# VH-VL binders against Tubulin polymerization-promoting protein homolog (tppp-1): the designs that were tried, part 15

Target 1, 180 residues: Tubulin polymerization-promoting protein homolog (tppp-1), of Caenorhabditis elegans (p91127)
Amino acid sequence: MAAAAGFNWDDADVKKRWDAFTKFGAATATEMTGKNFDKWLKDAGVLDNKAITGTMTGIAFSKVTGPKKKATFDETKKVLAFVAEDRARQSKKPIQDELDAITEKLAKLEAPSVGGAAKANAAGVYSRLTDHTKYTGAHKERFDAEGKGKGKSGRADTTENTGYVGAYKNKDSYDKTHGK
Key: E = the ipSAE of ESMFold2; O = the ipSAE of OpenDDE; V2 = 0.75 times the mean of E and O plus 0.25 times the DockQ between their complexes.

## First folded at step 11 (VH-VL; framework fv_bebtelovimab)

Design n6 (from k2 with light chain E52K; at its last look DockQ between E and O 0.29; V2 from the best seeds 0.37)
Fold by ESMFold2, look of step 11:
Structure n6 (fold): chain C 180 residues (1-180), chain A 122 residues (1-122), chain B 109 residues (1-109)
Amino acid sequence: as target 1 above (180 residues)
Amino acid sequence: QITLKESGPTLVKPTQTLTLTCTFSGFSLSTEGVGVGWLRQPPGKALEWLALIYWDDDKRYSPSLKSRLTISKDTSKNQVVLKMTNIDPVDTATYYCAHRSYDSWGYYFDYWGQGTLVTVSS
Amino acid sequence: QSALTQPASVSGSPGQSITISCTGTSSDVGGYNYVSWYQQHPGKAPKLMIFKVSNRPSGISNRFSGSKSGNTASLTISGLQAEDEADYYCSSYTSRSLVFGGGTKLTVL
């Protein structure tokens, strides 16, 4: 009934980048916080506080996560779709154009950036921030991607799983077909 | 009312750069959300989208042809220009420019020029 | 080479209803509601008849309607008239591009 925005990226590849941002400052985290979501968008140059602001991202994140305040990968994609929709109202361009611009930038980052200088000789704080865990997403993501790729369409699945499953969000568009 | 007209060479040689001009009236590319696109139709074949320029000079290109295309506008002249480099006989087609209004959920062109046939020497 | 499949031709008699199909994939027609239909009379520019699957531009007869189911969009023309004889093209968004069907020649008998 309604148009849906799609994600023109490789989900398996992007999940590795998403996982790195999810675990920034919390090595055992499995769901992304709003802070790390904003860091991902900022590091990618998406959140520039001009075209896309922290207010826009915060509102979109809260809309999807509610009281949980953390997002799975699929929920994070829904947040991105809401950000694109909000941006499109200002840019006067198709929502899909804005989502494509966002996803291209996000897909290029491998990992979170860290501050440009070491904080202090108080090694405890700095060491905890950079501490290694015995589990990393890189190895797991590689095997998962290979196993999943054989049984499923990667790109098509991304579009089907967007936060813009359009039938529920653009019902009025269907009604207009009968009016004009 | 909205009208568009394509102009440019009718015959070109391989390897040359094709320059096409769209001259329009009844709208302005200073209007938010407005865009002008280029499409082509080889004889007996499907239409193919090439490029689009928005009022704010933001540009979109067909991914398969992006390296060969440049779109630009001159708002004061009511013109949009398409350049296509390294022309080849497969580029023989009728070329159209077309208008779109702002639509956050739409990818369509509501007004089209009459088209101009460009033939590339074999 | 066209990304969307249309029948090469369709025919009908005046007053009848006909339907032209446009079949793509889950990555275009099935995955988005960006289907449009264009009418092109011989020697003339294409004319937008339907956009966003089912919307009709101002000034287009309500005899023209659009729909889709799964990966197939449809243009339906009711009350067929001689002036409807033309080529019809569908289009859809896919992967940062706009793709078209190969066209359908509508003949009014």
Scores: ipSAE 0.520, ipTM 0.765, lowest interface PAE 1.7, mean pLDDT 81
Fold by OpenDDE, look of step 11:
Structure n6 (fold): chain C 180 residues (1-180), chain A 122 residues (1-122), chain B 109 residues (1-109)
Amino acid sequence: as target 1 above (180 residues)
Amino acid sequence: QITLKESGPTLVKPTQTLTLTCTFSGFSLSTEGVGVGWLRQPPGKALEWLALIYWDDDKRYSPSLKSRLTISKDTSKNQVVLKMTNIDPVDTATYYCAHRSYDSWGYYFDYWGQGTLVTVSS
Amino acid sequence: QSALTQPASVSGSPGQSITISCTGTSSDVGGYNYVSWYQQHPGKAPKLMIFKVSNRPSGISNRFSGSKSGNTASLTISGLQAEDEADYYCSSYTSRSLVFGGGTKLTVL
């Protein structure tokens, strides 16, 4: 029976990566822990705490591994499929599309990262950081409608030595109200 | 009732960019799970999928044509636009836009426009 | 992506049952239950007849049925009618894309 979703990834390539993460912190490990599974997905940018959360991955992992709490290679593939299914229910996109997206991300990662922050999908963070339409406060004033920097003109602190504090809207209104 | 209609030039010169617009009614691209796709069919030939855009602005492209295709939407106008660059006579075809509903089992299109014939000629 | 393989033509008499095959690979037809079938009359847009191998959209006659075995999907039309004369295309999801068959011309004799 054809699966609802299948891996479109070479098993040998997947296994190589799986082994690396399985043995992360445990050189003799032959089965992957839930912790290392999450690390794998996090490092790959699959687990982003938005679209795919640790809760989702944990549930999927537990469904497959039960009390053993470790996954063989084949079991890990099943876990990934469940994660994709869960994501698909939320995204309203095809299960296979979600699984392929996951596997594509995983394929780009060769080994566990040692130390620091999961490379946040730099592209998503950068896109968000560079989206001038989402700028708030002083940053919004630094860019024109096209997202181009206004340079010095966007920096409010042109201290016009006019003696008025920058937020004073009634500049030069004194003479109008006190009729000389 | 869901309806879709393709519009755009019917004659395009080689190397130019083809821009097609799909105007639809009976559904909204703000609805979760909804998508609009483009397909084409050369005269007397088989169907070919080109692109799909989802309600959340997620996009899918044919792998072979990805570099030439751009799909976009205007939800407020109920329009989807397809752009294809570097047009060639081989791109002569009837172009269809079609509706895709939510389904966990891949892509299929349940409502189609009538199609528009685009001829590429010098 | 290589097209799915369909017979170029099939024919049948009114009231008969005919089957159109669609052969792919383990990466498309054989790999998943993502096969769809479309009917196309001359000069008309395709019409969805079957999705997910064997499901019929609302309004589609129960004379149309779909199945799959291995890498081959099949569309069966029972009680063949004159209006069934058309081109039929199979499709399958594959690698975040769609692939179509070459089409089958059905003639009702």
Scores: ipSAE 0.265, ipTM 0.676, lowest interface PAE 1.9, mean pLDDT 87
ESMFold2 (binder alone), look of step 11: mean pLDDT 91; pTM 0.932

## First folded at step 12 (VH-VL; framework fv_bebtelovimab)

Design q1 (from k1 with heavy chain Y102T; at its last read DockQ between E and O 0.38; V2 from the best seeds 0.67)
Fold by ESMFold2, fold request of step 14:
Structure q1 (fold): chain C 180 residues (1-180), chain A 122 residues (1-122), chain B 109 residues (1-109)
Amino acid sequence: as target 1 above (180 residues)
Amino acid sequence: QITLKESGPTLVKPTQTLTLTCTFSGFSLSTEGVGVGWLRQPPGKALEWLALIYWDDDKRYSPSLKSRLTISKDTSKNQVVLKMTNIDPVDTATYYCAHRSTDSYGYYFDYWGQGTLVTVSS
Amino acid sequence: QSALTQPASVSGSPGQSITISCTGTSSDVGGYNYVSWYQQHPGKAPKLMIFEVSNRPSGISNRFSGSKSGNTASLTISGLQAEDEADYYCSSYTSRSLVFGGGTKLTVL
């Protein structure tokens, strides 16, 4: 396909849900693990080991994250696109329809299931995220970058640790340049 | 041999809900990738895609009409149903249901019903 | 108001070749290889002639061929026959919809 599939959701709203899963079992985490990615998809009914399997999600996650084994929000969107593409090869639906089916299910899910996570952890984390704090210029920029505003945020959009999807799809026979 | 047939009212009044039924044979709506779509053609005008339902109950709607459309299936009767709310005279058209095969991606409709003309009174 | 632009009519004599164009944008014809062509005789349902730009369904004559270049798809009918007289519609997938051309009336002289 020449045209890339697009996400039909509000990034800011979904990023809040993504962050909740990212921090499941690790309140200070900023990047999503494969385990929490699979939990997100399982809780939403996407990963059912019938149409979409743990093997498919594991392959897609590895293609994007490589040895880092963690994904930013933008990298997680790439993982979802790979899952949709892999599913579409089986279903023969357009990749866009498969991606929309996934995103619709993920958007309906508000938070991780509480199985295995203590209530005390959630209460402690949420009390630190109150908006009653006194804002500095750095807080304003971070808030604007996450929700509303113009310009670049430093944290999410400038990360160079993500692998490119096209590079992971190329075979191992890439030419190597020897400097010697 | 794949066949489809549309049924429903031929005359409806504005503001009513139009219900059309597609009854089909010669294929299973349980086959992965298979779907049934609805299209329409106003007299003397071009075709317009309305909706598609896949074997797994995934449903897709024309963005311009999504708020008025509901597609559903009854697997035991080999039927797909389209409902369109708040009917208006501009909705006068021949309505078709059509089979989507598993041969390729996209919305390719390889078998069509004969069509049913629905006239909306002014 | 059609999303894809087709000529209103074309004509040809038996045995000739004719081509019907279908022009869209980079978000449909140019962006996907999901272009189809349908033939419709008066009072009949459409019939799929070409899918995925250039593929023929089983039972469709190789006199019908499809292609595209940039944002324009083309249907070519070689060896024109009287039965080819019909309306022809192109369609293209876009990101969440299917769009059609306004149709081309082919007259066989």
Scores: ipSAE 0.659, ipTM 0.847, lowest interface PAE 1.3, mean pLDDT 81
Fold by OpenDDE, last read:
Structure q1 (fold): chain C 180 residues (1-180), chain A 122 residues (1-122), chain B 109 residues (1-109)
Amino acid sequence: as target 1 above (180 residues)
Amino acid sequence: QITLKESGPTLVKPTQTLTLTCTFSGFSLSTEGVGVGWLRQPPGKALEWLALIYWDDDKRYSPSLKSRLTISKDTSKNQVVLKMTNIDPVDTATYYCAHRSTDSYGYYFDYWGQGTLVTVSS
Amino acid sequence: QSALTQPASVSGSPGQSITISCTGTSSDVGGYNYVSWYQQHPGKAPKLMIFEVSNRPSGISNRFSGSKSGNTASLTISGLQAEDEADYYCSSYTSRSLVFGGGTKLTVL
């Protein structure tokens, strides 16, 4: 018997995440729909419409769930195994490697994305957040051209108590317009 | 013709990080199915698989050495790099990089570099 | 990961047939059809001789053949020649690794 591909994750931990996706749009759901399965894989970057397509995932899902069209956690694992097998036929990787690649991605995803904003790779967001050249507004004032923090001098809201709202363009123009 | 060549230090001190580079020709790591692996062989001993990197940047490591290994690729330079941390005299071996065969789903290495002997000594 | 078991040495005369065994477990040799054999001459890199239990890469002599029964794979070399004198290593895929045998030294008498 060919040793079945194993899962390189903790079932209890992943099940918690699975539950979140299962309940996405259906708060009382206990079994995962094909739609939510695809969302899970898409959000994790597994379903990329190149290497792994919605057709591949759909076929695998149907093979396991049949007319029920919903999957338990264990059934979901079976679906993932089929997806890995299908991908392996093309990639020529061992099935286990394909499955591990899938499961590693899934294990990194904690929750469903809301509003299509692909969670920018935390690395990308961090890079954006740490790129001083992209700082706008008050943040820009806190750093010098080299990205070094100005310390207290960059935080000092010099509230010039001039009584004028900072965006007032006509500061000190009153005497020019109303001068005798 | 496929060729691979290992490069790096031949003498390393204990606790240091070993960095080896595999430079190859005759194939591309942009090709689906392609992989490059690292293996080693202590003098007079058996072969040991260390790591494998695929064209899609999927990385696989020996379970026993995973915590110490980092494999990376530069497709544009046709290079694969292996880093091994916390080197010990027991890591003295000839290190090989090899091309993974695309003819099968397993880990078969059909083309090998000549190997580079790395000696770990204080 | 447990090494596959090979005999330390095997010998034969020119023209004879010899067999090298490789014994593993149900998690490697017995679990997959991903057994390979490598030939290694002194001071040289290993050469792939057999993959997937019984397949020969291009350019490998048909004198080399592989088989498997249960947890034991075998390499058979027929019509033994002087150039066949080398170390031979078996390997097997596992679920997340590649394991090797201890190697067999083949001497051609």
Scores: ipSAE 0.893, ipTM 0.955, lowest interface PAE 0.5, mean pLDDT 90
ESMFold2, look of step 12: ipSAE 0.616; ipTM 0.826
ESMFold2 (binder alone), look of step 12: mean pLDDT 92; pTM 0.939
OpenDDE, look of step 12: ipSAE 0.817; ipTM 0.920
ESMFold2, fold request of step 14: ipSAE 0.593, 0.626; ipTM 0.822, 0.829
ESMFold2 (binder alone), fold request of step 14: mean pLDDT 91, 92, 91; pTM 0.934, 0.939, 0.923
OpenDDE, fold request of step 14: ipSAE 0.888, 0.887, 0.888; ipTM 0.953, 0.949, 0.952
ESMFold2, last read: ipSAE 0.609, 0.639, 0.561; ipTM 0.812, 0.835, 0.796
ESMFold2 (binder alone), last read: mean pLDDT 91, 91, 92; pTM 0.937, 0.937, 0.939
OpenDDE, last read: ipSAE 0.890, 0.893; ipTM 0.954, 0.954

Design q2 (from k1 with light chain Y32D; at its last look DockQ between E and O 0.28; V2 from the best seeds 0.00; counts 0 for: pae E 7.1 > 2)
Fold by OpenDDE, look of step 12:
Structure q2 (fold): chain C 180 residues (1-180), chain A 122 residues (1-122), chain B 109 residues (1-109)
Amino acid sequence: as target 1 above (180 residues)
Amino acid sequence: QITLKESGPTLVKPTQTLTLTCTFSGFSLSTEGVGVGWLRQPPGKALEWLALIYWDDDKRYSPSLKSRLTISKDTSKNQVVLKMTNIDPVDTATYYCAHRSYDSYGYYFDYWGQGTLVTVSS
Amino acid sequence: QSALTQPASVSGSPGQSITISCTGTSSDVGGDNYVSWYQQHPGKAPKLMIFEVSNRPSGISNRFSGSKSGNTASLTISGLQAEDEADYYCSSYTSRSLVFGGGTKLTVL
C-alpha cells in the first residue's frame, strides 16, 4: 500500500542539517552520497541494523538516484519515504507512522558525529547524564546522594598529599615489611 | 483468547488528571506489530480515537488532544496506561482500550474492552 | 479534524439489503484505503466489521461488505436480520489521526 506520506518537519531547518551531512568528508559537495546518507541515518539512530538495515537504505537510495548515486535534498526525501515504506511492510504500521518516526529522529540530530558510536538515544543519554545515581568517577564526587551539587567541596581535588597513589592497598606497609 | 479490561476512577473532578489502566491478556505488547489504543465515546455520541502505543514504544496521539494525553505501557504486566490532564465535563465518556490489528497497515481495532464510563462532575 | 459524514439513520425490512454511506475528502476516504466499519449494539463495545474498505475479519458474516468510490465508502448489509439493528460507524486513518463518522442507526423493521 503506497500511502501518501508527508514530512512533519521544517524543510529549511532540515536542509541545513542535510547540508552538514552532505558535506561530511566532502566540503564542496552539493549532493548527498549513499555513504553519507547512511551515516546520517545511523547517527540519528534510524539505521540500527535491525528494524532498518543498510540493505534497506541502499536499495531505497539506488531507486531514487540510479547511476548518479547522489541525491539532492528533495531526492533524499524520496529516499526516506521509500525507507519508511519498506519498514512499514514489516512492522505493519502506516507508512506515515514509520516516516514520522524517522523524521523525528533526524530532526533531533544537529550535526555529524566525529568518531565513536552514534549517540542513538540523545534523550537516553541526557537522562543518563542527568541521573546522578549513574554518575561515576570524579563526577560522582561533585554531587550528593540527592543529586545536588556540592559546590567547592565537590571540586576540591583533595589530593591527600599522603605520598601514596590513590587505591594503593599497602599504605604504611613499607616499615612493617622492612623491619623498622 | 484476547481480552482487555479498563480500570480507573468513574468519577473525576474538573481540572484533575484522569488515569486509566488497560489490562489485557491473550497477546503480548512485545510482539512486533502489536498495538493498544484508547478510544472514547460520549453518551449518545460518536467514537473518538485518543491514543495508540506500539510494541516498540512508539506513541501516537490525537492531534487535538495531544497536549493533554500521555500513553505508556508495562509489557511485563500486560498493561497500558492513559493519562489525560485538565479534565472537563466535556470529557465525560465511556473510555475503551482496544487491540490494534497488525494484519493490516491501518488503525483497526479488532478486540475491545467493555469500556468504563467516566463522569466528570461540575 | 472533521468527522466523516454518515446518514443519521437507515432502515430496512428483514431479508432486504441496505447501504450506509460514509463521505470524507480526498485526504481521508478518498486517499488510502484505510477505511473501516464498526458495529455497536446498545451498551456494548464496538465490533470491527470491515477493514481496508472491503476486508472482513474472521468470524464476520459475509452479509457485510464494504466498497469505496471517490470520497465515499459504503457498507452494505444483505439479508438483513433483526440482530443487525445497531449503530454503525465508519473510520479512516488520515493526517496522522483516526477519524470517525457520526454514526448511523440501523433499524430493522
Scores: ipSAE 0.873, ipTM 0.944, lowest interface PAE 0.5, mean pLDDT 90
Fold by ESMFold2, look of step 12:
Structure q2 (fold): chain C 180 residues (1-180), chain A 122 residues (1-122), chain B 109 residues (1-109)
Amino acid sequence: as target 1 above (180 residues)
Amino acid sequence: QITLKESGPTLVKPTQTLTLTCTFSGFSLSTEGVGVGWLRQPPGKALEWLALIYWDDDKRYSPSLKSRLTISKDTSKNQVVLKMTNIDPVDTATYYCAHRSYDSYGYYFDYWGQGTLVTVSS
Amino acid sequence: QSALTQPASVSGSPGQSITISCTGTSSDVGGDNYVSWYQQHPGKAPKLMIFEVSNRPSGISNRFSGSKSGNTASLTISGLQAEDEADYYCSSYTSRSLVFGGGTKLTVL
């Protein structure tokens, strides 16, 4: 066996959370896509594009999944171990410390955020450049285009579910039917 | 070459917050992989690890004491500070700070301070 | 309570070899976990003798060697000398905690 690092979480508990992310946008999915893996890590604050980048997660995911492009829960744990190992090479910390940092963040997050993409590295963030005299626009740009594609990316405080809402917002009632 | 020295109160009362300072020389906490840890040893008992701070301000705490501990650093002063809240007589011990090398994935301390005895009144 | 088990004491005569054991679990001593050994003379700070199971820091005599098998790590001291009389602690990093053995008092007779 190659990897030595151990996972400091409750597999059954975390697998429930993993399943929620696996099914984000695809209610019948049983294996996690790279896109949803990156969403999980991003929503948890692991994928910050500084210490842990989408390039690192993409490389690790491909190492484990190859042409299948989807991961079981056990394969997802291997992907996380590779991400931790890659991070440890730069941080010069034990691989276990890096894996523990990742798993603690992932274990706290219960479900996908509705507006997750709007939070991280949003292209709509406007900045002023000192070497530039002035912008030509008369208003703060609210749209990058007149419709499709980017859509509502310029709106603040936007949180939206897509497709997954039905599975986890069904409000499973633990109450049984009783005569009232 | 590498030296560390603990400073702080030697006698404290229960419920107080203990603040210990580690002042070091011969290395920098800006060096990748470097860390400084705190350990203690109650009289006649085994060593116990308390906390570690890495050069990038990542912090690790003993799980059993985490709610009572805060570690911080000042790289420009070559100092690391440990605070322990709600002190109790069971916390009477010699407290050590120690250096962690950047050359290894291991978790060990290669240079230690002389230690400082902290006695908590009964 | 210490997480790693060491004998409370061991003894040997000058020139002999002695071995100190450190027993834990597959999650702290066994597997790929690193074990370190520290020597502590009375009133002094601990001194690192062995790191990463079997490596000696610069300046440590090759009379000190480390190994492990299963869930037990061992420190072997050959050619015992009077100055080797001290307490010896093993340590390992678990999931989120550095743990120490209870210590072994080595007496050189």
Scores: ipSAE 0.021, ipTM 0.573, lowest interface PAE 7.1, mean pLDDT 79
ESMFold2 (binder alone), look of step 12: mean pLDDT 90; pTM 0.929

Design q3 (from k2 with heavy chain Y102E, light chain Y32S; at its last look DockQ between E and O 0.29; V2 from the best seeds 0.59)
Fold by OpenDDE, look of step 12:
Structure q3 (fold): chain C 180 residues (1-180), chain A 122 residues (1-122), chain B 109 residues (1-109)
Amino acid sequence: as target 1 above (180 residues)
Amino acid sequence: QITLKESGPTLVKPTQTLTLTCTFSGFSLSTEGVGVGWLRQPPGKALEWLALIYWDDDKRYSPSLKSRLTISKDTSKNQVVLKMTNIDPVDTATYYCAHRSEDSWGYYFDYWGQGTLVTVSS
Amino acid sequence: QSALTQPASVSGSPGQSITISCTGTSSDVGGSNYVSWYQQHPGKAPKLMIFEVSNRPSGISNRFSGSKSGNTASLTISGLQAEDEADYYCSSYTSRSLVFGGGTKLTVL
């Protein structure tokens, strides 16, 4: 019997996150639906439709919840354990390592994403967000070439009230075309 | 045939960072289930597991040394690198890299490098 | 994590059978089948001899066998040969770590 895989997280902290996903689209919900479970895993980058699929998660969820089709927090942990086990059968990793990989991803996600593609690489997003070379628009103007904040000068909406939108290339061309 | 070879400094000063490289052949670290681990053995003492990196870049560390260890891979070069910070004379050991077998769910190392002796001395 | 307990040394004559024990706890040896055995000759890298308590890798002699009872794993070497003289280490994966025994020196008399 493989030693029961354990969770390497703070239950209280994760429960808060679990609650947020549980109540996603259902403000009064106290138990998590299969749909919200999949959303949680997808948003966290756990469900990637390659290594861990919706079929895998669905089967695991059904095993635990049965006809109820909703999971308590403790039941959700059981579902996660089954997902890890199923993945481990394919990957040949210890179940614990699979579970840890799952729980690490889940622990990094604080809230459900609204409307956007699950930003899988939170770390990549932070690196992109902190990479001043990738700043576009108003954010680019707030930082110098070295990524140092320009302070007040970078925040000054120099809206030159010239009446022309900044990207308008035909500034002052109106009089040339209509003045004759 | 699977082969692994450790390379790096053989003499390190206390408080420095030890960087070791494992170069391997005969397998790919892109293959599902495959991993490369680092282990060490102080002279005349027992083996100790340090770290493992999987094909999917999942990294595992000894709990006691986790804060000091960083493992990484370059699949294209068939290399795995281990970094250990804040080195101390107690870290004097033969360091091994080894192939983790994909044939089982455990940490079984079926192929080993010859090892490299790292001495820590002021 | 506490090291697994092995006898410091064992000895046997050629042709005999010897057993090396590896004792852990219910949280390691007793709690999983992820027990392995390694042979190490002086100045050489360890060699995997047994994995998952009783499985032999390809190329390993059938003279080597593994078993487990309770919190104790055992390596048995039958038909002892001079080449078997080496250090032997047991290991167990558990609790997100791989732990080793202290090693056993096998002397062939």
Scores: ipSAE 0.876, ipTM 0.945, lowest interface PAE 0.5, mean pLDDT 90
Fold by ESMFold2, look of step 12:
Structure q3 (fold): chain C 180 residues (1-180), chain A 122 residues (1-122), chain B 109 residues (1-109)
Amino acid sequence: as target 1 above (180 residues)
Amino acid sequence: QITLKESGPTLVKPTQTLTLTCTFSGFSLSTEGVGVGWLRQPPGKALEWLALIYWDDDKRYSPSLKSRLTISKDTSKNQVVLKMTNIDPVDTATYYCAHRSEDSWGYYFDYWGQGTLVTVSS
Amino acid sequence: QSALTQPASVSGSPGQSITISCTGTSSDVGGSNYVSWYQQHPGKAPKLMIFEVSNRPSGISNRFSGSKSGNTASLTISGLQAEDEADYYCSSYTSRSLVFGGGTKLTVL
């Protein structure tokens, strides 16, 4: 059962990322909207409209939040468990395996992506000092900036759990909404 | 008819990396829900699950051995490979690869290879 | 994570029914529907007999049945035959691991 599945992450660390997505577009928000939940999953590569769709996430969100339409952190974890359960019905994997695939991707993403300008395409390394928000007329690209000391809050270290489904290039999948 | 066969070295030295290959026939590792797992059985002891790779390249590892294991597949060759680093005499066992069917959510293995004994020198 | 406890041996005469137990905790056997049973003859690979507590794969005799009560899963073999003499292992998937029992040697008298 989805409710029995456990989360493979550090709640305190992930709650900081959850807070960033909760406040995206609404700086005083304390509970996550369905729109920002879907943004979190999309930015992390979980909501891809192939394996996990907006229909699946919308159904799961409604099951947990009902008429409130917003989720606390603990309620958001329940939503993720229902998404994993729904995905597992299609994939025939254990619900725990599907939840772990989701939580690993979410835990690596530090902050919401912010729309960016078109950039050089061959970069495998991101510099936090590049500010492309002044040029926004074509493609947007995920990036981050230093916001705290060195500002490196990257999650490239997945030493204990490196269960990835089909890894291509271990690149920075994180960005922050710090300092556009 | 589903068949699997393990191949690799039968005698290895401590600290080496063990590489085992599972060659299979009678199914495709591109079929949704299908997976191939690795298990081992030390002489006179119980079975131990090591790793599983799914058709979609999702990989799962025994938590106690995860840091030493790498599983991979080549669907076009009908092969799955397990690598285990830093081999130690306690790793002496018969190693099996096994098919996971798409007909349930559980970890069960319905077809097994004959096994290959790997002995780690002292 | 705890290993699953099985009796070291059980015995029965041809035609009898016997039961092999597999005891864990509420976190593995008690809370899991992913209990499986494997038969292993000497020198052979294991053979799946039961999955998801009570389901038989195609080709497995209905003399083999599985059940669970509390933290104990059970494999029952009715109409015991000489060919049933083997080692039997239970397994359960939970907490991101597949855990096996220590095995039970079934002797047919």
Scores: ipSAE 0.490, ipTM 0.761, lowest interface PAE 1.9, mean pLDDT 80
ESMFold2 (binder alone), look of step 12: mean pLDDT 90; pTM 0.923

